VH-VL binders against p19838r805to892. Designs and how they scored, part 19

Target 1, 88 residues: p19838r805to892
Amino acid sequence: QGDMKQLAEDVKLQLYKLLEIPDPDKNWATLAQKLGLGILNNAFRLSPAPSKTLMDNYEVSGGTVRELVEALRQMGYTEAIEVIQAAS
Key: E = the ipSAE of ESMFold2; O = the ipSAE of OpenDDE; V2 = 0.75 times the mean of E and O plus 0.25 times the DockQ between their complexes.

## First folded at step 10 (VH-VL; framework fv_iscalimab)

Design h5 (at its last look DockQ between E and O 0.74; V2 from the best seeds 0.62)
Fold by ESMFold2, look of step 10:
Structure h5 (fold): chain C 88 residues (1-88), chain A 122 residues (1-122), chain B 112 residues (1-112)
Amino acid sequence: as target 1 above (88 residues)
Amino acid sequence: QVQLVESGGGVVQPGRSLRLSCAASGFTFSDYAMYWVRQAPGKGLEWVAVIWYDGSKKYHADSVKGRFTISRDNSKITLYLQMNSLRTEDTAVYYCARERGYWSGSDAFDIWGQGTLVTVSS
Amino acid sequence: DIVMTQSPLSLTVTPGEPASISCRSSQSLLHSNGYNYLDWYLQKPGQSPQVLISLGSDRASGVPDRFSGSGSGTDFTLKISRVEAEDVGVYYCMQSLKRPYTFGPGTKVDIR
């Protein structure tokens, strides 16, 4: 059901960087919460690459690009949405 | 290994300008947001400014907004603070600091430089 | 701006005894992502600050387990279970939820 494989790897790499800024409203932990993965935040934080770990978990859980964009919209993260839209 | 070294402090008159530098080593500088924090002699700590890893966003404390500008040159692995229109209240030790991996969800400052003293005096 | 206060502003502790420092914020530091954006620093005499605790309760690498952070929302506590001579200095809390980030006034800890 999930379609996260449709995102090119370079798009994913850009998204990881955008989620690794010093802004609690726009970081990976808040994205995880919006995607229903917030209970895993401590595990993500302890990994060497939390943004990638979050995105990998979301992908293997059947996550969709549409739901990802909606979560980013709820965060007000226009720059991240534009990265996804530029690839489509 | 991981190190931040500030320079450029000194004694200046009010109204003058000064530029601080912070040389980084031992880590991938362009992966980190960087900060300036200051401490007036005998006083507490005051956050001054932050700059994103790529320089795309900058934020300054209201006490210095319009007078100080944080910047970075990732090719020279150096953080800067341009301080214009200096006032006696700007007298402080200025520290540069690195966030403890903003990828970790923590904004704590895990690496600090030794500080450089700026004295603004007539 | 979020105002941070600390109590006490100074304390002297008998070596080997516990110490407790309170930090209060004018707004909740608990983000909807589940984290409290409250950090603790120690500044030893003549040194730069060093991080002790992040996110309210997470000890930084290399920090002894006699240091612990607790609390949530607007009220936070740093505890030292057994104070040692190397623990002397000024302890600061800082909120990093909203810019401008703000520090508490500091708590000076001495031993007797």
Scores: ipSAE 0.518, ipTM 0.873, lowest interface PAE 1.9, mean pLDDT 91
Fold by OpenDDE, look of step 10:
Structure h5 (fold): chain C 88 residues (1-88), chain A 122 residues (1-122), chain B 112 residues (1-112)
Amino acid sequence: as target 1 above (88 residues)
Amino acid sequence: QVQLVESGGGVVQPGRSLRLSCAASGFTFSDYAMYWVRQAPGKGLEWVAVIWYDGSKKYHADSVKGRFTISRDNSKITLYLQMNSLRTEDTAVYYCARERGYWSGSDAFDIWGQGTLVTVSS
Amino acid sequence: DIVMTQSPLSLTVTPGEPASISCRSSQSLLHSNGYNYLDWYLQKPGQSPQVLISLGSDRASGVPDRFSGSGSGTDFTLKISRVEAEDVGVYYCMQSLKRPYTFGPGTKVDIR
């Protein structure tokens, strides 16, 4: 089962901001694809905060911090990984 | 009201320096990546530089790399472009623009300034 | 760098008639995330550029529905169903997939 509840709210806020940058390779849409939630990208875009909506859905679906880090690693998003690791 | 206002343009000789400013208002400046885009008289648009929301990353077009430097002061809600070793081909209207990144990571330039003219002439 | 081209470079249209502008990129602008990183801008005479379409087909806020963007990969099209006098200006496509962002040469649209 998922363990996203272990991430503090301030860590999540940092991740939201990092996923809303002008880089196709390091944005929330790309992360959604890596996490297997890409089919929901059009729905995420309709929300006021796509990154938050993505993360919320990931958590509800039973996602894990480990899998999140792995997805970010595949994206080469070292900065985002460091945010998570610093809190662990 | 959301707006960008450029200033600092003028007439300079080749080899001289000039510093452009872009004052932002009506939005949270520190949340957005900012850009400079220029347009030579009667010509098309050319991307010049980008700076991250917190200034942590900068990229410059090859045509200005080593001569131009983009920067920002979020406390002053202002974007800058330091232009050194100016050339005649740098003559253009310089626009500052905001890019929305929340929807796609690389969204459109949704806010533009009125532009400021830089003329490099001997 | 990604090279952008447009056709035609100039277009004269009778008011009320449709217009179509093509944009082509030297490489695909379709990202693995499913989005095409292609924008359309209009620069009216004496004004700053303004966004019309983003991500290939998303009409910007306040843009009339007579404007539409289509295409994917390397070929894109901007269509104006009924050209009006206020549509006069230069239209630019721009790729935002890779830096440096690059613009097409522009298409000048005039009214007959």
Scores: ipSAE 0.641, ipTM 0.902, lowest interface PAE 0.7, mean pLDDT 93
ESMFold2 (binder alone), look of step 10: mean pLDDT 91; pTM 0.899

## First folded at step 12 (VH-VL; framework fv_iscalimab)

Design j1 (at its last look DockQ between E and O 0.78; V2 from the best seeds 0.00; counts 0 for: pae E 2.2 > 2)
Fold by ESMFold2, look of step 12:
Structure j1 (fold): chain C 88 residues (1-88), chain A 122 residues (1-122), chain B 112 residues (1-112)
Amino acid sequence: as target 1 above (88 residues)
Amino acid sequence: QVQLVESGGGVVQPGRSLRLSCAASGFTFSSYAMYWVRQAPGKGLEWVAVIWYDGSKKYHADSVKGRFTISRDNSKITLYLQMNSLRTEDTAVYYCAREKSYWSGSDAFDIWGQGTLVTVSS
Amino acid sequence: DIVMTQSPLSLTVTPGEPASISCRSSQSLLHSNGFNYLDWYLQKPGQSPQVLISLGSDRASGVPDRFSGSGSGTDFTLKISRVEAEDVGVYYCMQSLQRPYTFGPGTKVDIR
């Protein structure tokens, strides 16, 4: 099942900010694709907070922190991984 | 009222320096990546530079790299472009622009300033 | 750099008639995340650019529904279903897939 509740809210807030940069390879839409949620990207974009909506959906779907870190690694997003690892 | 206002343009000789400012208002400036885009007289639009919301990363077009520096002061809610070693081909209207949504990443430029003219002439 | 082209470069339209502007990129703008990183801008005479369409097809706030964007990959089209006098200006496409971001050469739209 999932363990995303192990991430503190302030860690999640930092991740949202990191996913809102002008780089298509490191944005929330590409993270969604790597997490198997890419089909929902149009819905995420229309939400008031796409990064949060993505992460909430991933958590409710049983997502794990391990899979999240692996997705970020595939994106080459070292800074985002460090935010998670510093909190673990 | 969301607004961007550029200033600092003028007529300068080649080899001189000029600093452009872009004053922002009506939105949370520190949440947005900011851009400079220029337009030579009678020509199309050319992207010049981008700076991340916190100033941590900057990228410049090859045509200005090493001569121009984008910067921001989030406490003064202002974007800057320092232009050194100016050349006649730098003559253009310079616009500052905001990315559409700070939560969307890599969206269109939804807010543009009115532009400031820089003329580099002997 | 991704090269952007537009056709036609100039267009004169009878008011009330449709217009279509093509934009092509030298590389696909479709990212694996499902979005096409192509935007459309209108620059009216004497004004700064204004966004019309983002990500290939999303109309910006306040843009009339007579403007529509379509296409994917390397071929994109902006359509105006009924051209009005206020639509006069130069239309630019821009790619934001990778730096440097690049614009097409513009399509000047005028009314007959």
Scores: ipSAE 0.660, ipTM 0.893, lowest interface PAE 1.2, mean pLDDT 91
Fold by OpenDDE, look of step 14:
Structure j1 (fold): chain C 88 residues (1-88), chain A 122 residues (1-122), chain B 112 residues (1-112)
Amino acid sequence: as target 1 above (88 residues)
Amino acid sequence: QVQLVESGGGVVQPGRSLRLSCAASGFTFSSYAMYWVRQAPGKGLEWVAVIWYDGSKKYHADSVKGRFTISRDNSKITLYLQMNSLRTEDTAVYYCAREKSYWSGSDAFDIWGQGTLVTVSS
Amino acid sequence: DIVMTQSPLSLTVTPGEPASISCRSSQSLLHSNGFNYLDWYLQKPGQSPQVLISLGSDRASGVPDRFSGSGSGTDFTLKISRVEAEDVGVYYCMQSLQRPYTFGPGTKVDIR
C-alpha cells in the first residue's frame, strides 16, 4: 500500500514544478518511466497537468514515497529528492 | 492575454555592452523557463540561452558564453540578457520566448516576443 | 552539438496542394521516456516564429489540423495537407533533446 498521502500538498506542488523543466532526463515523462508508468506518458501528455496527473496515478496505484525517491535518485534529480526529504 | 515585449536593442560599436529586457505579462512568469533566441539578418534562428523558472540554472550557447548572461527578476516579471564584448556577428534580432513547460511537459516555445534589433557596427 | 538539416530548402506550392518538409538530426532525438524532442516552427514574413508541432507530432493549440508532424529518431516530416496563402513563410525544425538547442536551416515555402 502506498503512502503518498503523507506528502503535503505544498511539497507536491514543488515537485510538479521541478518535473516541468526543459530537461528530458529530469522531467515527468522520465519519472513516469522510472515508476513503471511510462506506457501512460501519451495520456499524461494530453492532460492539462502531466506532472500532477502522473503523481495522482502513482498514488492511486499504491506508490510509495520510498520508491518515488528511488526513481528520482536513478534520474540523478537530487533537488527533487531534497524537497521530499526536507518535508519528512 | 499572454505577451512578451523585448526592449533595449540598438546600434553599438564592437566591444561595447548592451542589456536587453523582456517584459512578460498575462501569465505566471515565475513558473516558466525563458529563452533568448536570435536571428541574424536574412539568416536562420539560433538558440542563445535558457534560464530556469526560478533562475537556479542557466545555460548559454558556446557562441556567447563568457560574454552574454541571461538572468531574470521574477518580482519584476522581466527577463534580461546582458551582452558584453559585443561582436559584429552578434548583430541580430533578439527574441525572448517562453517554454510551455509548466503543466505541459513540452519544450516548445509557445510564446515569442516581437524581437529587438541589436546592430553591432564600427 | 546535434546538427539539424532540412529538405528541401525552398518549396513553391500551388494553393490547395499538399506540402512536405523533411528534417533530420545527426543523432536520435528519441528519448528513453518515449518522446521525440523535435519541434516545428513557422516564421511568417515580418513576424516572430510560432510553434506548430512539439514533441514530433503534438500539434500546438490553435494550429490547423492541416499541419501534422511525424517521424521518430533521426527522420522527421512536417506535412501540410492543403497549403493556403497564410502558410507562406520559413519553417524550422528544432531539437530540444540536449543543449545547445539547434535549429534546422529552415525551409522557405512560397505559393505559386
Scores: ipSAE 0.695, ipTM 0.913, lowest interface PAE 0.6, mean pLDDT 94
ESMFold2 (binder alone), look of step 12: mean pLDDT 92; pTM 0.941
OpenDDE, look of step 12: ipSAE 0.057; ipTM 0.787
ESMFold2, look of step 14: ipSAE 0.465; ipTM 0.853
ESMFold2 (binder alone), look of step 14: mean pLDDT 92; pTM 0.939

Design j2 (at its last look DockQ between E and O 0.68; V2 from the best seeds 0.58)
Fold by OpenDDE, look of step 12:
Structure j2 (fold): chain C 88 residues (1-88), chain A 122 residues (1-122), chain B 112 residues (1-112)
Amino acid sequence: as target 1 above (88 residues)
Amino acid sequence: QVQLVESGGGVVQPGRSLRLSCAASGFTFSSYAMYWVRQAPGKGLEWVAVIWYDGSKKYHADSVKGRFTISRDNSKITLYLQMNSLRTEDTAVYYCAREKGYWSGSDAFDIWGQGTLVTVSS
Amino acid sequence: DIVMTQSPLSLTVTPGEPASISCRSSQSLLHSNGFNYLDWYLQKPGQSPQVLISLGSDRFSGVPDRFSGSGSGTDFTLKISRVEAEDVGVYYCMQALQRPYTFGPGTKVDIR
């Protein structure tokens, strides 16, 4: 059972923006791989908002904030982690 | 309706400074990373600099690092390139370009300006 | 820096015939996220560059379907199934895997 609903919408919006940064190592596609959703990357890419689509699917699949932070840690995406932690 | 318009180009002597501007219209400027790309006369394209949507991060090519500075004013919907210590090899048409990557980490430059010519000559 | 090369550097094609341009990178452009960070641009005479293909094979919106991109890793190809007069210009590939982004030298395409 996920707890992504505990993240405020403004926090999610900030994460969306961070995941659209022109850095292949720190974008939504890389995060998807870390979260085990990489097989859906083509589908995400074709959506109007890939980062949001990813996050929505992650939430629906029962993803947790903890696992999200761990994935971001593996990416070395400190700024994204800080956004989540600041809201906690 | 989406448009980028560069300005500020001209003829300058080596060592002088020049500031280019790129006025954006027709889209949410603050949501896109912006780039400068230049093209020397009769030559290919060269990446110059990038700035994040909120200006929080900047990267410059080694060829211009320490001399050029990219910046933006989202309230004015304008991108800038401050060029200091200009060299003859900086002579080029300078294009501003938008990265398509709305919500994506990396996409192509989908919108380009018409370019502005910078000529550095003694 | 990643070095990009193209072949041929110039190409003359009869209208209606196909064209093929090769692009190679000094290192693989295939990211662990599964995408190839390779773009194709066309610069028509006297105009600014315009995007044709992104991520190796994703045709940009508004680009005719006669344009297609293929390849993976270090070898990429842009194909024009039926060259038209409006396709004249210089084609550039560009890697966007790491900064600095680097362009190929360009391939000039003309028609007979």
Scores: ipSAE 0.573, ipTM 0.893, lowest interface PAE 0.8, mean pLDDT 94
Fold by ESMFold2, look of step 12:
Structure j2 (fold): chain C 88 residues (1-88), chain A 122 residues (1-122), chain B 112 residues (1-112)
Amino acid sequence: as target 1 above (88 residues)
Amino acid sequence: QVQLVESGGGVVQPGRSLRLSCAASGFTFSSYAMYWVRQAPGKGLEWVAVIWYDGSKKYHADSVKGRFTISRDNSKITLYLQMNSLRTEDTAVYYCAREKGYWSGSDAFDIWGQGTLVTVSS
Amino acid sequence: DIVMTQSPLSLTVTPGEPASISCRSSQSLLHSNGFNYLDWYLQKPGQSPQVLISLGSDRFSGVPDRFSGSGSGTDFTLKISRVEAEDVGVYYCMQALQRPYTFGPGTKVDIR
């Protein structure tokens, strides 16, 4: 089991908003790819809340905050990393 | 009931300024990136500028950079385009457009205004 | 800037017959996240553009299923399986992979 439950719900809500910008390099679909969940991107796209669906899937799959931060570093997404690290 | 309405177009001489407004309604304006797109008479579409949902980032096409400034006032639910040093090549219908947000999983412009005509002529 | 081209630039179709519009980009529009960042718009005479298709093939709500988008990378196609009078207008493709977003020159569709 991973440790995504350690992130407060407010932090997760901030992350969803950060992942829904009009920048393909910094959106939820690219995060999913970096987390090894890219094969699910069509399912995520068709969901009512793609960022939340991605993050929920990652969490139930045993994802860790450390791996999330590393994926965001690979995307160059400093603002998203700061949101997570300020909460820890 | 989602709507965008542009205003402020008109006929001006080269070198003059105009300010366009785009009034939004029927959606949470502060959650969306907003765009200006223009269309010269009888021609195709040209992207002009974008502003992030909170106004923190702005990008302009090279053809207008330094002359045009996109801005927004989320409390007035309005998008703006300040157009300075206008040239005849800027003659176009100017549309404001909304980028479909994160509930869509899409990058497309799903809402467009009716457009406002700017004519720059001697 | 990514250059977008369309062919044909104009076509006239018999009502009820199919139509096909091609769009090509100077660079691949396929992102590493698996999506093609290509959208299709219709501008009916005297109207603002309206979205038809995003991400190459994703049809927007309210768009009739006779419209379909296909293709990947640099080559994309919009098909209308059975053209109707309301489909008259100019069809534009647009890439949304990188700024500035760029449109194709448009394809004017008329009926005979």
Scores: ipSAE 0.513, ipTM 0.871, lowest interface PAE 1.9, mean pLDDT 91
ESMFold2 (binder alone), look of step 12: mean pLDDT 91; pTM 0.924

Design j3 (at its last look DockQ between E and O 0.52; V2 from the best seeds 0.00; counts 0 for: pae E 9.1 > 2)
Fold by ESMFold2, look of step 12:
Structure j3 (fold): chain C 88 residues (1-88), chain A 122 residues (1-122), chain B 112 residues (1-112)
Amino acid sequence: as target 1 above (88 residues)
Amino acid sequence: QVQLVESGGGVVQPGRSLRLSCAASGFTFSSYVMYWVRQAPGKGLEWVAVIWYDGSYKYHADSVKGRFTISRDNSKITLYLQMNSLRTEDTAVYYCAREKGYWSGSDAFDIWGQGTLVTVSS
Amino acid sequence: DIVMTQSPLSLTVTPGEPASISCRSSQSLLHSNGFNYLDWYLQKPGQSPQVLISLGSDRASGVPDRFSGSGSGTDFTLKISRVEAEDVGVYYCMQSLQRPYTFGPGTKVDIR
C-alpha cells in the first residue's frame, strides 16, 4: 500500500550509507523508533544489513515516503532528507 | 569454498552475440549484488554492469548500454551477461565479481572469477 | 563519469624497499556519511584482481599490514612498506561513490 517503490534504488543505497554511521541520533535504530518499528530493533541488529532490513520491513508494512521524511525531520537528519528530495 | 566461474567466452565475428555465464558456489548467491568487469588484452579494468541481489535493479556502462544485458537466475545460482551487436572494442577478458556484504559499508568487490576471454575479430 | 588517474603508471622496486602509488579523482569521493569511496585492487600476473583496501584505508581480510591506504577527497595514496616478490602486479584504484564505478589506469609494480 505504501509508496516506497517511488524511491530509486540508488536513493535507497545512499540512505543505507547515511543510516549506518556511528551517530547516536542519526542511525537506523533511531529511525526505526521514529517509524514505529523500534520493537524490531533486536532483529534488525542481528541482520547482515540493519538499515536495509529496517527499510524493507517498513516498505512491506505499507510505509510511505512522506512518513519517512517526517521521521528523518524529527531526527534532524537534513542530509538524508536532501537525498530523498533531490530524487523527486 | 567461495567461488565464481565464468564460461561462454570464445571467438566471434563483429555483429554476433554471445552469452556469458557465471556459476557461483560456497555462498548465498541471492544475498549479493553482482557485477561484470572487463579487461581488454594488455589494458586496464573497465566496469561493465551491476545487478542487485533480487534482480530489481540493473545498470550498464554507457559503452555497452543497449547492447549488453546483465541478468541472474537465483534458483540456478548463476549470473549472466547477454552480449549483442559485438564489436572489436568488446574484445576482453570478462570477470564476474561479488560485492562485499552491506554490513561492511563498502561496495568493493571481494570475490572475482577467473575470467572468460571474448575475442571479436574479422 | 568520475575520472580516475594514477601515478606513476609503472614502477620498479628493489625487494624490501617501499613503494608509493598515487590516485586522483576528478571530483571528491568523500560522501556526506564521512567515508571516502575509494578502493584499491591488486592484479597479480595471470590472475584476476583482488581487493586490498576499501573506503580509502580499510585493509581487506588477509591483506598484510605492509599495505596501507591514506588520503581523502580527491587525492589518495597506497603505500607498501616493504615490497615482496608476491606484490608484483598491477594496482588499480576504483571509485565506488557513484555509478558507473570507474577504475584508474593501473600502476604496474615490478621488482628488479
Scores: ipSAE 0.007, ipTM 0.707, lowest interface PAE 9.1, mean pLDDT 88
Fold by OpenDDE, look of step 12:
Structure j3 (fold): chain C 88 residues (1-88), chain A 122 residues (1-122), chain B 112 residues (1-112)
Amino acid sequence: as target 1 above (88 residues)
Amino acid sequence: QVQLVESGGGVVQPGRSLRLSCAASGFTFSSYVMYWVRQAPGKGLEWVAVIWYDGSYKYHADSVKGRFTISRDNSKITLYLQMNSLRTEDTAVYYCAREKGYWSGSDAFDIWGQGTLVTVSS
Amino acid sequence: DIVMTQSPLSLTVTPGEPASISCRSSQSLLHSNGFNYLDWYLQKPGQSPQVLISLGSDRASGVPDRFSGSGSGTDFTLKISRVEAEDVGVYYCMQSLQRPYTFGPGTKVDIR
């Protein structure tokens, strides 16, 4: 069972902004791969907001905040991790 | 071709309710985050509310929170603003505006309606 | 809420001359992703607002290159290299870093 619903909406919005950058190492597409959702990247790319669509699918799939943080850590995305940790 | 058209404005007494509509055309409505922005006569612009492209998220300014509700019907390609418990200070031209969203690399309001006037007076 | 200010509040410019408008935010609008979430809008007389600049310096489609946005953090500037009659109106800056989005008070630009 996931716990992504425990993240405040404002935190999620901040994450969306952080994940919508052209940096290939720190974007939603890379995060999706780390979370095992990379096969859906083409679908995410076609959505109005790929980062949000990714996060929503991750949540529905039972993803956890812990796993999200770990994925971000693997990406070296310290700023994104700090956003989550500051809200905890 | 891209257009937003507000309607539903008028003159109402304090405490009454009014519902504004914003009809979109010329673009994929469901691909945009939508906003309401208002402007009191002779004054500046004030952010009122936002609704996500699928309606999953809403946020209202403190000045209207608990009284106004933003909503959308993507099948009707229409944005709404339900205004309850209207006050004289709510008197303004109400604009609807679109935002592509964070992914577009721009979060500016690139399309605005012509606005609809709401006058709240005794 | 983030408070936005502008200076000057009014400006009269001779056609062909440059104009500069300052916008300041109560906190930095520079996001950790490297973008400044500051927009500039123009509201011409009797019309709806229209976007000029987004993300601090990105000129919107169809906007003449005589308009430019600069700045970072808390201080931003909109410049018009050569003011034309069609540039008359009220200019607003708006932060979009966090909700609620907040506008500056506006700068009224007129021509002599």
Scores: ipSAE 0.016, ipTM 0.747, lowest interface PAE 6.3, mean pLDDT 91
ESMFold2 (binder alone), look of step 12: mean pLDDT 94; pTM 0.950

Design j4 (at its last look DockQ between E and O 0.90; V2 from the best seeds 0.00; counts 0 for: pae E 3.3 > 2)
Fold by OpenDDE, look of step 12:
Structure j4 (fold): chain C 88 residues (1-88), chain A 122 residues (1-122), chain B 112 residues (1-112)
Amino acid sequence: as target 1 above (88 residues)
Amino acid sequence: QVQLVESGGGVVQPGRSLRLSCAASGFTFSSYAMYWVRQAPGKGLEWVAVIWYDGSKKYHADSVKGRFTISRDNSKITLYLQMNSLRTEDTAVYYCAREKGYWSGSNAFDIWGQGTLVTVSS
Amino acid sequence: DIVMTQSPLSLTVTPGEPASISCRSSQSLLHSNGFNYLDWYLQKPGQSPQVLISLGSDRASGVPDRFSGSGSGTDFTLKISRVEAEDVGVYYCMQSLQRPYTFGPGTKVDIR
C-alpha cells in the first residue's frame, strides 16, 4: 500500500541524520507525532536508532512518501523535504 | 576511555582574544553534537554554544554572540572556541561537553571535560 | 529566555534519609512530541558536572536507582531515596527545549 520502498537507501540515511538533531521541532519524535505514531515515541527512544525505527514502522504501516513530505512540511523542515525531492 | 580534555585557558586582558581547544578520544567524534558550557567562580552553569556533528549548524548564547565562535575539526577530533573581545564577565571555567546521542531525542550532556580556566582581568 | 528556578537552594541531609529537589520553568517544557526537555546534573566538589536524569525521568547510564526524576510541564522533582556521602554536591536542572539552554541556580546538598 505504501511506497516508502521507492526511496533509495542513501536518501533514507540522509533523512535519519536530519531527524537526529538537538532540535525538538525538527527531530524524529516530532515527525512521529505528525505521522500519527507519537504514541510509540517512548518505544522509539529506547531503540538504538530512533529515526530508523520510526521510518521502518511508518513503512510497515503503509505510509507514503507524500504523507511523509506533508508531515515534514508541517514541521517546516525544508531541508528534509529537499532531500526527498532531489531523489525523485 | 571516553574522554574530553580542554586546553588553552589562561589569564588575558579585556579586549584580547583566546582560543580554547577540546580534544576528544574514545568515541566517534563526528557522530556527536558538541557544546561549550562555562561556570564563573562560585557561580552556576551557563550554556555557551553548540555545534552539529558535521559542523553544519551552530548556535551561540546571546551573552557571547558576535564575540565567540564554536567550531570543530573532525579530522583532528577537536572542538574549538574562538573568544574575541573578551570581557571580565567571561571569566570562568570552560567545559566542553558531548550531547548524549542526539538521535535519542535527549539533549543532555553525558560527557564533560575537566574544564579550562579563563581569567579576564586588567 | 526560559527562566529556571530551584528549591531549596541548600539542603543538609542525614545519610540514609531521602532528599527532594524542586525545579520550575517559566514556561512548559513539555513538547508536542510528548517529551519533557528537562535534565538534572550533579557537580561534586572539585569535579565537572555529570548527568543524572534526562527528559524528565530517564536515568542516565551508571546512575544509581536511588535517583529518580518526575514531573511534567513546568514543575519537576529530583528525588534521592537514600542519600549517601558520595551524593554531596550541587544539583542543577536544565531546560533543553529551546536555545539558549538555561540552568537552574543549583541546589547544594550536604551531609549532616
Scores: ipSAE 0.728, ipTM 0.916, lowest interface PAE 0.6, mean pLDDT 94
Fold by ESMFold2, look of step 12:
Structure j4 (fold): chain C 88 residues (1-88), chain A 122 residues (1-122), chain B 112 residues (1-112)
Amino acid sequence: as target 1 above (88 residues)
Amino acid sequence: QVQLVESGGGVVQPGRSLRLSCAASGFTFSSYAMYWVRQAPGKGLEWVAVIWYDGSKKYHADSVKGRFTISRDNSKITLYLQMNSLRTEDTAVYYCAREKGYWSGSNAFDIWGQGTLVTVSS
Amino acid sequence: DIVMTQSPLSLTVTPGEPASISCRSSQSLLHSNGFNYLDWYLQKPGQSPQVLISLGSDRASGVPDRFSGSGSGTDFTLKISRVEAEDVGVYYCMQSLQRPYTFGPGTKVDIR
């Protein structure tokens, strides 16, 4: 899959909600780690919208939807993958 | 003023049922996971149950599984604990607790109610 | 279940002196995301618990900076640099890495 800019804003909003849950294996901090952004987790934690801040950072860095889906697969996060794939 | 207020505690015989309520105010209730935690008299804290912000997932401690059910009504801004088949070992102060905001990445309990006492005795 | 232990279980501190409480877990609380899922609470006499520290070292809003949390993995410490009368109560650590969340047995802190 391509550039993160191709992912619809509605899909991103659904992903933020799925990543802001009380499950450490499926939260935004673990996604950041899988995407190579784990060093920024304290900065993300202190932002008013950690999931959005993470995803914006990933998008600006040239991150791809394919890499995002693979990270979610490594987390076992089927619900989040389905949100992305349903938008395809 | 962020607040949690429990009610519904009392004295009940073993085998009976009670329903606890936790009224929330001063925050967007539907954005937070909610918990029940109990403390037997003179003892430490024991996690009882969690319910996710939308009610879609619930988990209970093994000591109460099958007997207690956590639930929430986001339109009434209230958390509940239905307690069936009560035993003397369920005697405790029951606290409702709010998980730290879902923005934080933390699962800590940042707001607690004042507690309601449940006594299970003959 | 992750077993949490604390030491000491009770201590009496001279006002103005430091105090240190140890918490240990039966398995690492350090998640691959870089966070330690270890929290500290204080329960003052007659009150409900209140959060002091989250994620091992993150001080909660309104908690004085004389409270600090440190440690990683299985060994954590809560320090009070100068104990005051309002710090009396029972201190609990809790792991929030996996369900069921479990608390340590508590450390009762009193003033001599």
Scores: ipSAE 0.375, ipTM 0.849, lowest interface PAE 3.3, mean pLDDT 91
ESMFold2 (binder alone), look of step 12: mean pLDDT 92; pTM 0.929

